VHH binders against UV-B-induced protein At3g17800, chloroplastic. Designs and how they scored, part 11

Target 1, 346 residues: UV-B-induced protein At3g17800, chloroplastic, of Arabidopsis thaliana (Mouse-ear cress) (q9lvj0)
Amino acid sequence: ASSASNDASSGSSPKPIAPLQLQSPAGQFLSQILVSHPHLVPAAVEQQLEQLQTDRDSQGQNKDSASVPGTDIVLYRRIAELKENERRRTLEEILYALVVQKFMEANVSLVPSVSPSSDPSGRVDTWPTKVEKLERLHSPEMYEMIHNHLALILGSRMGDLNSVAQISKLRVGQVYAASVMYGYFLKRVDQRFQLEKTMKILPGGSDESKTSVEQAEGTATYQAAVSSHPEVGAFAGGVSAKGFGSEIKPSRLRSYVMSFDAETLQRYATIRSREAVGIIEKHTEALFGKPEIVITPEGTVDSSKDEQIKISFGGMKRLVLEAVTFGSFLWDVESHVDARYHFVLN

## First folded at step 18 (VHH)

Design x5 (from m6 with S30K E31D V99I)
Fold by ESMFold2, fold request of step 21:
Formats: structure tokens, sequence, C-alpha cells
Structure x5 (fold): chain B 346 residues (1-346), chain A 121 residues (1-121)
């Protein structure tokens, strides 16, 4: 339908690109560009980050209040906190927009807010169940860990994806958020693992030596036959790729993670920035809502009148794969932005 | 910097009332589930009452149910505990604390300094 500045309040409402509605001026601007001119998003983000940097530098230089002597230090502290919170909210929305862009580049639509459906079955999962694009976005080692995570969540019903379950909406949201955090963690450790693997492969004639042993045994057979025919000089190195992939039955990434001491594992399991935590919370709330939560006297969550939803196991698999991918993209986006506008403290 | 500042404690006779306040700053108070905790001398800290982010739901320890009322005013970033029919066993340091920003992820706990409530003859 019509897309004009006179309809700015409904800029993304006809076809929301993501479940979280961005509210800051920067976020609304980026939402429009994501839809209308996606090729301009990197330049628009750079401009917004430069503006944030200018604002932060200006506040740091104005710590000495020279405007009026005798100013109330309590009020100045409150104003400074409000400006810092505004910059944090703006940065969160910039990061979110970049995560959405990564999903668009992968040709994967984000699942919309989970709400009651007019579907005759009553199921909330109207999204496509084909997940091949999501599965291709991760290294083979990372995907093995993701598959184990799915098996833990879905159990034996991995083979019965058309079955439906009635389950707590709050619990699905908790699984989603945990899966986002897991994807963030997995991407972080996988990047270190891939670097370590590459460093060992550079001096890794021993891995080639293992495949060379298989190949040497094969070439010895060929050389016995080749004294009649010159075959060896043409097709060296073909079967080693299958041998490498086939012989790695245990998850090498799982073994790598298990080699960490407890302190290192705790550090890697921690989300580095408040902004990334905020994104996970707000995205999950946009998908599943924010119920009224209290704790019991025993210290457990009391979610009385928890809403029940119907979802297929295929729909649940799609949600978990999206969540892990979201976390993986969030790690990359956080790192990219931190290099341009430093905000990560740990 | 997250700050939680309790006030309203004091010494009072059994059967009387006190009202505790918790002034919050440095975070989005309106987004958090909040609680009042207490710690009597030589005992573990225990939950007294909790209140959802909007104030629409509350929960109370059995020992204070019907006597204490938790409330909040999100426009003033303030949480309250109205303590009626006080008993000597209510003597403790009372703390306000954040509990949850979101039901999906736990944030870091933030605690006030505490305010002393003493109920004695």
Amino acid sequence: as target 1 above (346 residues)
Amino acid sequence: QVQLVESGGGVVQPGRSLRLSCAASGFEFKDYTMGWYRQAPGKQRELVASISYSGGRTNYADSVKGRFTISRDNSKNTMYLQMNSLKPEDTAVYYCATIYRSPYLKDMDHWGQGTQVTVSS
C-alpha cells in the first residue's frame, strides 16, 4: 500500500520485519531503511554511531558545570544517568537492526509475535518448518552442538515433528531466551576453536600425515599397478576430505569446551554487554509477552495463570534454531559495533 | 549506578504500624519485579513480599500475610511496605531488592543498605 512520511506512525505495521518495534529516532530511521533501502543500512549505522560518539565525548567534556555556580549535584547526576540510558537504548536498537539485517541477508524471516491464531488447529506456529537455511549458517562443529541442544529440548520427538503439544507460553519463551544465550556462547567458543584449528592446520602436516597414511597406502597399491600405467601423477588428494569428516564421530567442539576450567567457562558463558542482554530480553518479550511475575516465599517463580499455547514440534524446532542463530548473529554484531564505538566493558 | 535506599524503620511497640519506603534510581524501575527481604539476627535473609513490575500481582510470606502490604508507585520510582500489627518476631533489618527484569533472564541482584525495624515492649 502507500508508503509516505504522512504515514510515519505505521511505517512497519503492514509487514513487520521483526517482532520488536524500535522506538528511538535512530531505531525508527533504521527500520525504514531496512525495508526501503537495505543497501544503505551500513552507512546509516556508521552515521548513527558517529552521532553517539559525539554525544558521549560532549558529555565527558562537560563534567565540570561552568554554566551556573551552586548547581544541585543530585540533579546533575540524574541528568547524566538519563543521557547515558538514552545512549544505551539507542545503541541497543542499532544492534538489533543489524541483527535483523543479518537475517534478511540470509533470506530467513524472523518469526512474528506469538499470538492466538485463527488456524483451525489452534496452533500458534504458522511459520514455515523448513530450516535448511538456518542449519547452513553455522560451522559443522557448531551445528553438531546445536543438534544436541535440539535433541535435549525435543527428546525422542525429533522424528515426529508434526505432533503438537500444549505447553506454557512462558516456558517456550524461557527456552527461546536460553537458546539465544546458547547461540551467543557457541559462536564465541566456535570462533576460538576455528582459530586454534587453523593455527594447528598451518603446521598440521600431522593431520595431512594421517590422511597421507591412508593415501600412501592407496598410492602404494597404485604404484604396484602403475608400473604398467602412469596414474599417480594425476589424482592426488581426493579421498582425504571424506576421511576427515567421517573419522570425527565425537563432537570436537564439545570436547574443546569441556577442556576449559570453570573460571574460563563462566567468563565465556557471560553476555559481554548490558545492551546485548537488553536485546535478548526485549526481543523475547516482543515474541512471547511480558507476564506479571512474582516470586513465592520459597524463592521460586510464581507465574499463576500461565498462558498455554499449541505448537508443533517442527514449530518448536524452528523457534530454537532461530534463537540460536539470533544469539550467534548478536555475538558478531556486538563485536563489529564495539570495534567502531567502544561500549563492551568486559 | 543502581541505587536502592530504604527508609521508615525504627523502634515501635507490638501491635503498631510502620511504613517502609524504597527509593530507586539508576535503572528502569518500572520494568522490574521487586521484593522486600528481612534478616533477623543470626538468621538467613528471607523474602517478606514481592510485587510484579506493574504492581498488579503480589506475594507474601505466610508469617506476614494479612498484616503487611507491598505496593509501588512507578511514577515516583518507589516501592513501599506497610507493616501493621507488628510482632516482636518481625524485628529485623529490612532490605529492598530487584528480582527480575524479565521472566526469561535473571539480571544481577541489587540490594539496598537495609533499615532496622525493632518491635519491643
Scores: ipSAE 0.479, ipTM 0.781, lowest interface PAE 1.3, mean pLDDT 78
Fold by ESMFold2, look of step 20:
Structure x5 (fold): chain B 346 residues (1-346), chain A 121 residues (1-121)
Amino acid sequence: as target 1 above (346 residues)
Amino acid sequence: QVQLVESGGGVVQPGRSLRLSCAASGFEFKDYTMGWYRQAPGKQRELVASISYSGGRTNYADSVKGRFTISRDNSKNTMYLQMNSLKPEDTAVYYCATIYRSPYLKDMDHWGQGTQVTVSS
């Protein structure tokens, strides 16, 4: 509405709703709708997906025309490649807008791009440290796993979140991205776990670890999910046995995950689509920048140019919880959009 | 399908130059830290040079510093290794490989099939 526009004009520029600025026409439109008319976002997304489908269908018709021998076959191939790239970028931005919408619906503001603040301490973390809203977004079993993840990252400082550390910005970004991938994985596994838990027959059949494995192995849905993502394995941040080490508190979901063989675990740790990987990359780069990295002949990352930042452990906790939540939402958004515009490879 | 194709290898006399190319396809080349590796007969594979995603940073093995130059052209999805003042010790199969897709994401290594470089009198 016009009153929202007036609020935006009262300062030099409005604060962005998310750190990544959308560049495609669809992305720019959805960014405006997210702010001005959030109730219209589902209809706006549907419209954009219909346009993508129409565009892809028309490219199928041009394929038959381009198969006739002639000097124009190179031009048609280049045009088709440009259109495919444009559709991919548009789809990524639609997915990102939907993830942002989920944060807005939860009344959780995304952290802005990380830069030195006007805070007298020089800390970059001026964002709220309360995490109650983020905790409510996950099942109890998933939250247990998230809590263990936080304990591994924060260590002994779990109890003193006001402490400040000076740490590599690159390292914080790496933890953030790994946490996004972990959240994606956790949501994927938790949905399967919750379904199996609901389908138990006996009154005393609550969350026993062996029972959940047996139920999962009996479902055709499990086998189909395992085989649906062949080409994104190279991008997986992954979950490993080392991530489930001896310092981690017991968890019903941890026991369920540990029952998977190594091949199944690797497949579940894979991000299903190139678009989802691209979102994780671009979102993390919008937050932390894209520093140049190389390796030495000894195989180590050359960190001599790493930018240092000051951040409290409470600020770090907030970042990690946001990252896990982002990954969880990305799984849901990817699944939702794939049902309407098929892009995840089977 | 990820593909890395090396070219430009051959047999040359000591003191001469070769330029290796690595043509990339099936992935977002512009986002990757890349490297050239080599393996001489009877020796372990070693990193020769690495280059950041934009080309703004490079790193070289001591044995090739000042003689070899790694570069990339992201518009052509191609990485290069200019090898000057070649020595018999440079004789090896040279491989193109991915190292990191982005500063924040870890991924699986992709390798080319290699191109033979032989320096002999």
Scores: ipSAE 0.551, ipTM 0.824, lowest interface PAE 0.9, mean pLDDT 79

## First folded at step 19 (VHH)

Design z3 (from x3 with Q31S)
Fold by OpenDDE, look of step 20:
Structure z3 (fold): chain B 346 residues (1-346), chain A 121 residues (1-121)
Amino acid sequence: as target 1 above (346 residues)
Amino acid sequence: QVQLVESGGGVVQPGRSLRLSCAASGFEFSSYTMGWYRQAPGKQRELVASISYSGGRTNYADSVKGRFTISRDNSKNTMYLQMNSLKPEDTAVYYCATIYRSPYLKDMDHWGQGTQVTVSS
């Protein structure tokens, strides 16, 4: 009796393509297509958007039926609210799927959810630290801005990517989310910049030479654009603002951003849709978790109970570049979807 | 639309207790860090207490620590502030507010209309 050792092939559950699990029927469908036929995702999304439009139109027609008895109005409103929430969730997940598809097209794997590592070093960054593919996805001008952003985050440690730091997981997540928002902003600006460059209508003409723009005021505007979260400044906060001045390279795109009026800058720095904000939050939560937070009397997040993680500066660089790229793609897909299913509140 | 409705305010003598309630609607209440603020006449609005989305964490201003207790019932979409040992200095309009939906991004704060608390002899 030969005991057939059932080698239970520990079917390594296929590593998820993305950290956020999509839950809506449309999201689940798109998740399957992302795995099996990623090239069909755009076509599948078109179909889902048509369905959303049909659903929205049908709900609009029912609102005009003024004849609902008063007792049913509350119920109808509740149902309408639920349907709207469902549509919003579906739309968020459609945006997410499209962002994931763009990463797949670029042959870049998303960083998995940050978990305690079995690595003896305790490092959580088990992902590849190669970032060249991410860097090539951006225009040269946008990449210069991204480099400056990295310099602000990593400081003097940009040259020592193998060094490991112990950092609050919450803070890393905040930096990630802020970097996504920054990528969103940069893509929007870069698109305009590239267009104006092509049209030869850029402010200040072709003279490459005289951008002796005084370095001092540009840090404040960058901080204002990124400082939607005051705590992101605290990650850089150990290094005196005087020391960061030396590594920030002048950038044409920076000068272009500095030419914006305050209203335009604010407009460009704002995420246009609730769905895009929701995706940033949910994706970041999928990566770093959702810790219980409370606010101090000073209005800051109480970080006294934050989980600490060990991460290399190379790992951090990879996270930041992914985040910026995610934001850039989010702008693109939001614009794409809005053209088909108007949801952005202008 | 986000709605926050405060209740339970009133006039009480020093040393007495009040319980404020905030009924929330129009958003996913259980996902938000919430808080109580107060504004006394001629003073700036100040944070009184905050509570995490699950209710597992709380924080208090030093002026109310040990006397006030913030709590929430996510099944009822309601937040509470138990105020014990009330003092004349606690006289203010108390506001319920949303603070954070996500720990990673600051959201717009939503405020209720407030409820008056008056502590007088």
Scores: ipSAE 0.756, ipTM 0.901, lowest interface PAE 0.5, mean pLDDT 86
Fold by ESMFold2, look of step 20:
Structure z3 (fold): chain B 346 residues (1-346), chain A 121 residues (1-121)
Amino acid sequence: as target 1 above (346 residues)
Amino acid sequence: QVQLVESGGGVVQPGRSLRLSCAASGFEFSSYTMGWYRQAPGKQRELVASISYSGGRTNYADSVKGRFTISRDNSKNTMYLQMNSLKPEDTAVYYCATIYRSPYLKDMDHWGQGTQVTVSS
């Protein structure tokens, strides 16, 4: 029988605060605080991180100070491994809760799980297509690159948001996850770009306004002119590739990224922690499901069972903008937490 | 520590059966699409069979279809390969490996050390 289990929540409200349900004790606690007292989430997170630190410190002390050789050493090692995995799961959920909090602070609701049954004859996108809040969350330079990413995904349909497509749900999920990783990469690079602009203009003032951007734009424009060969536009970072089409708008951040050598670009495109990768995976699965995947002997994904969904291009744009924003917030949250509870190994 | 340990290999006569096991530890086994690969001396490593995270879907190389059965027990973190009607061309080192943790993200491959299967008259 497929009766209810502790992994599922049949008591969830009609509009959950986020598609991924948190399962750890810390995650469930933070989910409650997110709903009831969202302003207290940072303090609650600090408390949970301190508890994780204490647990990790006590586990290390037991390994170093205790000598328990014998028949039960294999059991203790496996128990310690399970506790380490539990700490990792807890940390993932703490990070996710912080990302959700950043969406709440921005007054942006995360889209709910994509369900074919939401309308038996219609579209899956029940969310509004208004995206101005999401667009305002990024620096102008980062948004220019986000706009180019959208143009690559949507193509000519950027101007026809009412049009509806029937498309593989798996493919939409893949685009979503790639867009999360792209947003993570963009935020990482943009933060360095903005910092370097601020440091270059420090003697002239501390204003981070349009004037500072225009001074940095002058240097980026100079480098863009030197590297203006059309063939260079295929230089790509991470999981995204830039097209050679004329629809790609010039961007000072694009020029900055193109100045990286391949090794530096690869390093910046890499998700730093396994916890962040896990969050992207679980969040995307919460939205689009976890289909049964196998590969053929040729090494390709067997796509014979792909589920099809109907979605408007406006709905797709909203998903991609959310995904990029999610990745951007994930970079910030990962960095902030790592400073307080070291977990990034690379 | 991610670990995959194969067992159940050996020397058998043609027409006989073997059952390989792959014990997994150090990762969330029940989340992964898994596979069995084999490599004969002087040949490239090839996929023999793959199995989805729940076991609900499988895929097989043509050379083993109908003779081999891949399965998994997520409660024991173990994957199996039942090899029936073995032929001399099945002689190889057999490896278990992870394939996908998520259909939405690429993942790093994890491989076992391999177990030798020899089919000889």
Scores: ipSAE 0.584, ipTM 0.841, lowest interface PAE 0.9, mean pLDDT 79

Design z4 (from x3 with Q31D)
Fold by OpenDDE, fold request of step 21:
Structure z4 (fold): chain B 346 residues (1-346), chain A 121 residues (1-121)
Amino acid sequence: as target 1 above (346 residues)
Amino acid sequence: QVQLVESGGGVVQPGRSLRLSCAASGFEFSDYTMGWYRQAPGKQRELVASISYSGGRTNYADSVKGRFTISRDNSKNTMYLQMNSLKPEDTAVYYCATIYRSPYLKDMDHWGQGTQVTVSS
């Protein structure tokens, strides 16, 4: 009796395409298509959006039914709320799937969830640090802004990408999320800029040279656009905001942003949809986890229990570039979906 | 719509206890770091206590540490503040608030209407 050794082939679970696992029926469906037939994702999304529209319309018709007895009104409202939440979740996952698809089309793999490394060095950045593909996805003008953003985050370490730093995982996640938001902002601005450039209606015409607008005011506006998270500056080890001014290269897009009034700047710096905010949160949580957060009496996050990670500056650069790119793609897909489903509150 | 409804406030003598409740609705309560704030007459609003989304972490203002206990029941969408050994200095309107949905992004805080706590002899 020959004992057939059942070689249980440890089927290496296919490496997830993205850190966030989609849970809604639509999200699961799209996740499958992303793996098997990524080119069909746009068509699949259209179908899912049509279904969401149908569901939304059906719920709207039921609100007008005045005939719900008073006792059932509470239940009805609760059910309606649950359905709305479900639709919102589905929509978030649709947007996420589209962002993931854009990374796939660019042949850029998303960074996996940051976990403790089995590496003896304790480094968590096991992902490829090549960023050239990400850099090429942006306009030259946008890339200049991204470069300045990187300079702000990495400081003098931009030239030493192999060096490793020990940093709060929470802080890294905050920088990532802020960078996503910045990418969202930059994409919005860049689209307008490129359009105006094409139409030759840009303020200040062909003279590349002269607007030495004083460096000081530009830093404040940049901080205002990025400063929804005060912690972006903290990564560079407490170096006073005064020191970063010298490495920020003047860019056409920066000058363009500085031409915005405060209202326009605020508008552009704001994420338009709750769904987009939800995606940023959930994606960042999928990457870095969801630590238990409490607040100090001063109103700051208590960092006393923050997990520390070791990450190279090259790894950080890759994260930031991914984040900015994610934000850029999020703007595009949000706009695309809004044109079809109309979920952005103007 | 996000709703936070505080209850359990009242007038008590020094040394007595009160338990405040905050009933949450219209959002995923279990996802949020929550907090209790208070505002005394003529003073700024101050944080009294905060609790993480799971309830696994809490923090307190020094003025209430050892006397107050913040807790939550996510199954009931309710947050509590047990206030023991009340002092006249604890007299304030107490507010329930959302603080963080995500540790990585700060959203707009939602506030309840508040409940009056008066500690008087």
Scores: ipSAE 0.812, ipTM 0.926, lowest interface PAE 0.4, mean pLDDT 87
Fold by OpenDDE, fold request of step 21:
Structure z4 (fold): chain B 346 residues (1-346), chain A 121 residues (1-121)
Amino acid sequence: as target 1 above (346 residues)
Amino acid sequence: QVQLVESGGGVVQPGRSLRLSCAASGFEFSDYTMGWYRQAPGKQRELVASISYSGGRTNYADSVKGRFTISRDNSKNTMYLQMNSLKPEDTAVYYCATIYRSPYLKDMDHWGQGTQVTVSS
């Protein structure tokens, strides 16, 4: 009687495709399609957007019905608000699903939620550190800017990707979120740049002349776009921008950004939709959690209770590149959806 | 529209107590780190206390530590400031504000209209 050892195949629960779990009916549906039939996601999204439009239109018609008795007005307003919030949530999840789809199309797996590692080293970066696929998703000009962004974050450690640092999990999340916003910004600028390049209307496109535009002002503009959160600057260990200045390579796209007036720069540095902001927040929270934050009397986040994580510089590089790419894709999908549903408030 | 409405201010004698309330509407109150600020005449606005989105963490200015208690009831969309052992130097307009929705992104701060607290003999 040969005892057949039932190798209970520990059914490894399929690794989630993305860290954020979608909760709306539409989001859950899209999540299923992403796994089973990713090629149908665009069509499914169109259907969901049509439904959202129908719902929005129906709500608009009910506002004009002046005949609602006064007692019911409060209730109707509350219901309308709830419906609007639900539509917004659905729209956020649609945008997220489309971003995830773009990563899938690129054959890039999203980094999973950061959790304590069973690794004896205590490293949390158990994900692959290969970034070549991410780098190739961007224009050469955009990639130069991304490289400079990485240089600012990683500093002298860009050459030592195997080294491990102990860092605040909160700070890593802040860098991630900032990098998403930067990716969003860069994509918007790059699209305009590429268009103007094609039209041959770029100022100074012909002469490679060495205009030594003083390095000083460019750092300020970059800092202005990234420095919406003063704490992101603290991740760079207070190393004065003076020391990293030598490694920032001049880029065509940087020069182009520097040609923008302040209003244009502000416009491009701003996330257009609340839904996009919501996605950045929720995705980052799905990756790093939502710690309890309080403010010091000086107006800074109290970091005294921050969870510390061990992460390699290669792991950090992967996170930053993913974040920038996520932001880039978010711009694309937001624009795509806006053309259909018109939700961006210009 | 985001609304923050402060209440509970008034004129009190030194050593007395007041309880301020901030009623929040038009946003997901439970998602936000919130805070109380105050501005005395001729002084800059200063943080008095902050409370995390769940209420699990609080922080206080040194000047009010041990006397003031910040709390919140997310089911009522209300934040509170219990002020005990009031001093003349606590005289200010007190403001309720949103601080952070997400720990990772700075959002626009929303402010109430403020409530006057006067501590005088």
Scores: ipSAE 0.812, ipTM 0.925, lowest interface PAE 0.4, mean pLDDT 87
Fold by OpenDDE, look of step 19:
Structure z4 (fold): chain B 346 residues (1-346), chain A 121 residues (1-121)
Amino acid sequence: as target 1 above (346 residues)
Amino acid sequence: QVQLVESGGGVVQPGRSLRLSCAASGFEFSDYTMGWYRQAPGKQRELVASISYSGGRTNYADSVKGRFTISRDNSKNTMYLQMNSLKPEDTAVYYCATIYRSPYLKDMDHWGQGTQVTVSS
């Protein structure tokens, strides 16, 4: 009796395409299509948006029915709120699916959730560190800004991508989220810049004049607008923000941004929709987890219990470039969906 | 719309106790790190205590450590501040606030209207 050892081929569960698992019916449907028929995602999204619109319209009609007895008003309001929350969640997941689809079109795999590695080195960055595909997705002017952003984050370590650092997982997540927001901002500005460039209406187009780097004050406002977390500047081992000023290359897009008034800058630095903010948070949480945080009396996050991870500077560079690209794509898909469903509050 | 409603303030003698409550509505309360702030007359607003979204972590200002206890009931969308051994220096308007929905992205802070706590002989 030959015992046929049933080699239960441990069917390696296919690596998820993205770290965030979509939960809504629409999101689950889109997740399946992303895997099986990614080219059908745009059409599927259109159908889901039509359904959302129908649902929204039907809820609007019921608000005008003045005949709800006073006792049921609370219940009706609660139901309406729940439905609105459901629509918002669905919309978030639609936006996420579209961002993922853009990465797929670019043949770029998203970094998986950061987990303890089986690698003897303890490094978490098991993903490919090749970033050329990501770099090519941006305009030259936008890429210059991204390079400066990387220089700010990595500092002197940009030349040593194989070196490994031990860093707070929370801080890495904060840098990632901030970089997503920066990518969102840069894409918005770059679109306007490219348009104005094409139209030859850029302010100051004539003189290559040496406008001296003296306006150091504008960098603080830019950093304040991009870094919702003051702690992002501390990533490079206590090097005072004063030391990084020397390696920032002048860029045309930077000069353009500096020409903005404070109101315009604030507007462009603000994420337009709650759904986009929700996606940034949920995606980052899917990558890095949701640690329990508390605030110090000084108003900073208590980092005393942060999980430490080992990551190469090449791995960090990959994360930052992905994050910026994610933000850029998020702007595009938000605009695309808003044109169809009108969810951005002006 | 986000609403935070503080209650439980009042006038008490030194050494007495008060329990403040903050009723939250219009948002997913369980997702937020929350906190209590206070502002005394002529002073800046200061953080008194913070609590993580699950209630698993807490932090306190040194001035209230060992006397105050922050807690939350996510099922009731309510946060509490138990204040023991009250001192005249604890006299302030106490505010409930949202701090973080996500550890990675700071959102706009929401504040309640505040509740007056007066500690006097």
Scores: ipSAE 0.763, ipTM 0.902, lowest interface PAE 0.5, mean pLDDT 86
Fold by ESMFold2, look of step 20:
Structure z4 (fold): chain B 346 residues (1-346), chain A 121 residues (1-121)
Amino acid sequence: as target 1 above (346 residues)
Amino acid sequence: QVQLVESGGGVVQPGRSLRLSCAASGFEFSDYTMGWYRQAPGKQRELVASISYSGGRTNYADSVKGRFTISRDNSKNTMYLQMNSLKPEDTAVYYCATIYRSPYLKDMDHWGQGTQVTVSS
């Protein structure tokens, strides 16, 4: 089976700032500004969004012409579809550029495309394992949830970061994508929590008598937020998150999440825009490739052809923290852009 | 509007063949891992075969290996199931469905309405 992926990220630009290489005219322009004059990126983005708005307004006028009897509706529909695809690609790349800019402002380099044989030991994780910058980018309440996510993925190996695992590259990519979606969810929930805390409208009640039960149910709720990869919690052979660690501290964010019904939780776990989902898939493919996959009758991915990689648990921790941070930034960037150029349908 | 439409079902005698088609629209078909599922009365829906986004890999249930062949034509946005040497046990409603939109993003939200296959003398 041939591996189809965006190889441009591995060697298309000298000194690439991110694994996904942007291909649209707007994306290439923003990539240059990100490297040369990062402080100008917001102004450049506003210019690109104004151009998108102008193009959308012009498309609406052409659509009115196509509704007149006697015009070729098939031709106008096909033209509109092509322009919508170009608009979507451009908007995706604007969003991605803004996420990359947030990493640059935080002085955190994105991990490059994962390649075997870059190191004599065979390990793929050549990136720094120090994560203090990533950890401080999140509210204390959000970071507690991120820590629980890491514990679920790494298990008992949370304190043994120098150990190396041999694992499917595909599975690492699946954990990464799930962690991006989780970071998006957490930021969305944390943002609502901080707003309601400021307005003093948070749910009342005591969390002391329900701590163990709420944490168990919160684990189930947390699992629903990563619905695309339900087996992620067994990655490092760790124990169930229930009762994990003897230091269980009250967390208002955890309790807040547990107060949502299942329908609200599903809505918050859903990525709002098609463009944001597209970024997650393209970024993850730039990092890990685009292997051909099929599933078995039992519903699991057929792993018989998976490429194996060696990665330390410290390297894995760095990947997961980056993924969660990427998702958190994506929520902010999506919201920022939607306020200026409406594209979120909900 | 994502749409999957199955066709090609019918009533046939044991040992005969049928070819099912699944016409897809409203999404980028060539990015998706796709599958054929079936459900007989009183039984759980089961995966019959899956096919990777380019068609380069396939997987089959043991009950149909060697008799059924899954394929796709991305230029026509169509997936196929060639069903040879049909047995009465193959009687079911057959569904096409999405499985993954990329290797890292599961997407099983889209299903066809199904086409009936009946194998009887």
Scores: ipSAE 0.718, ipTM 0.893, lowest interface PAE 0.7, mean pLDDT 80

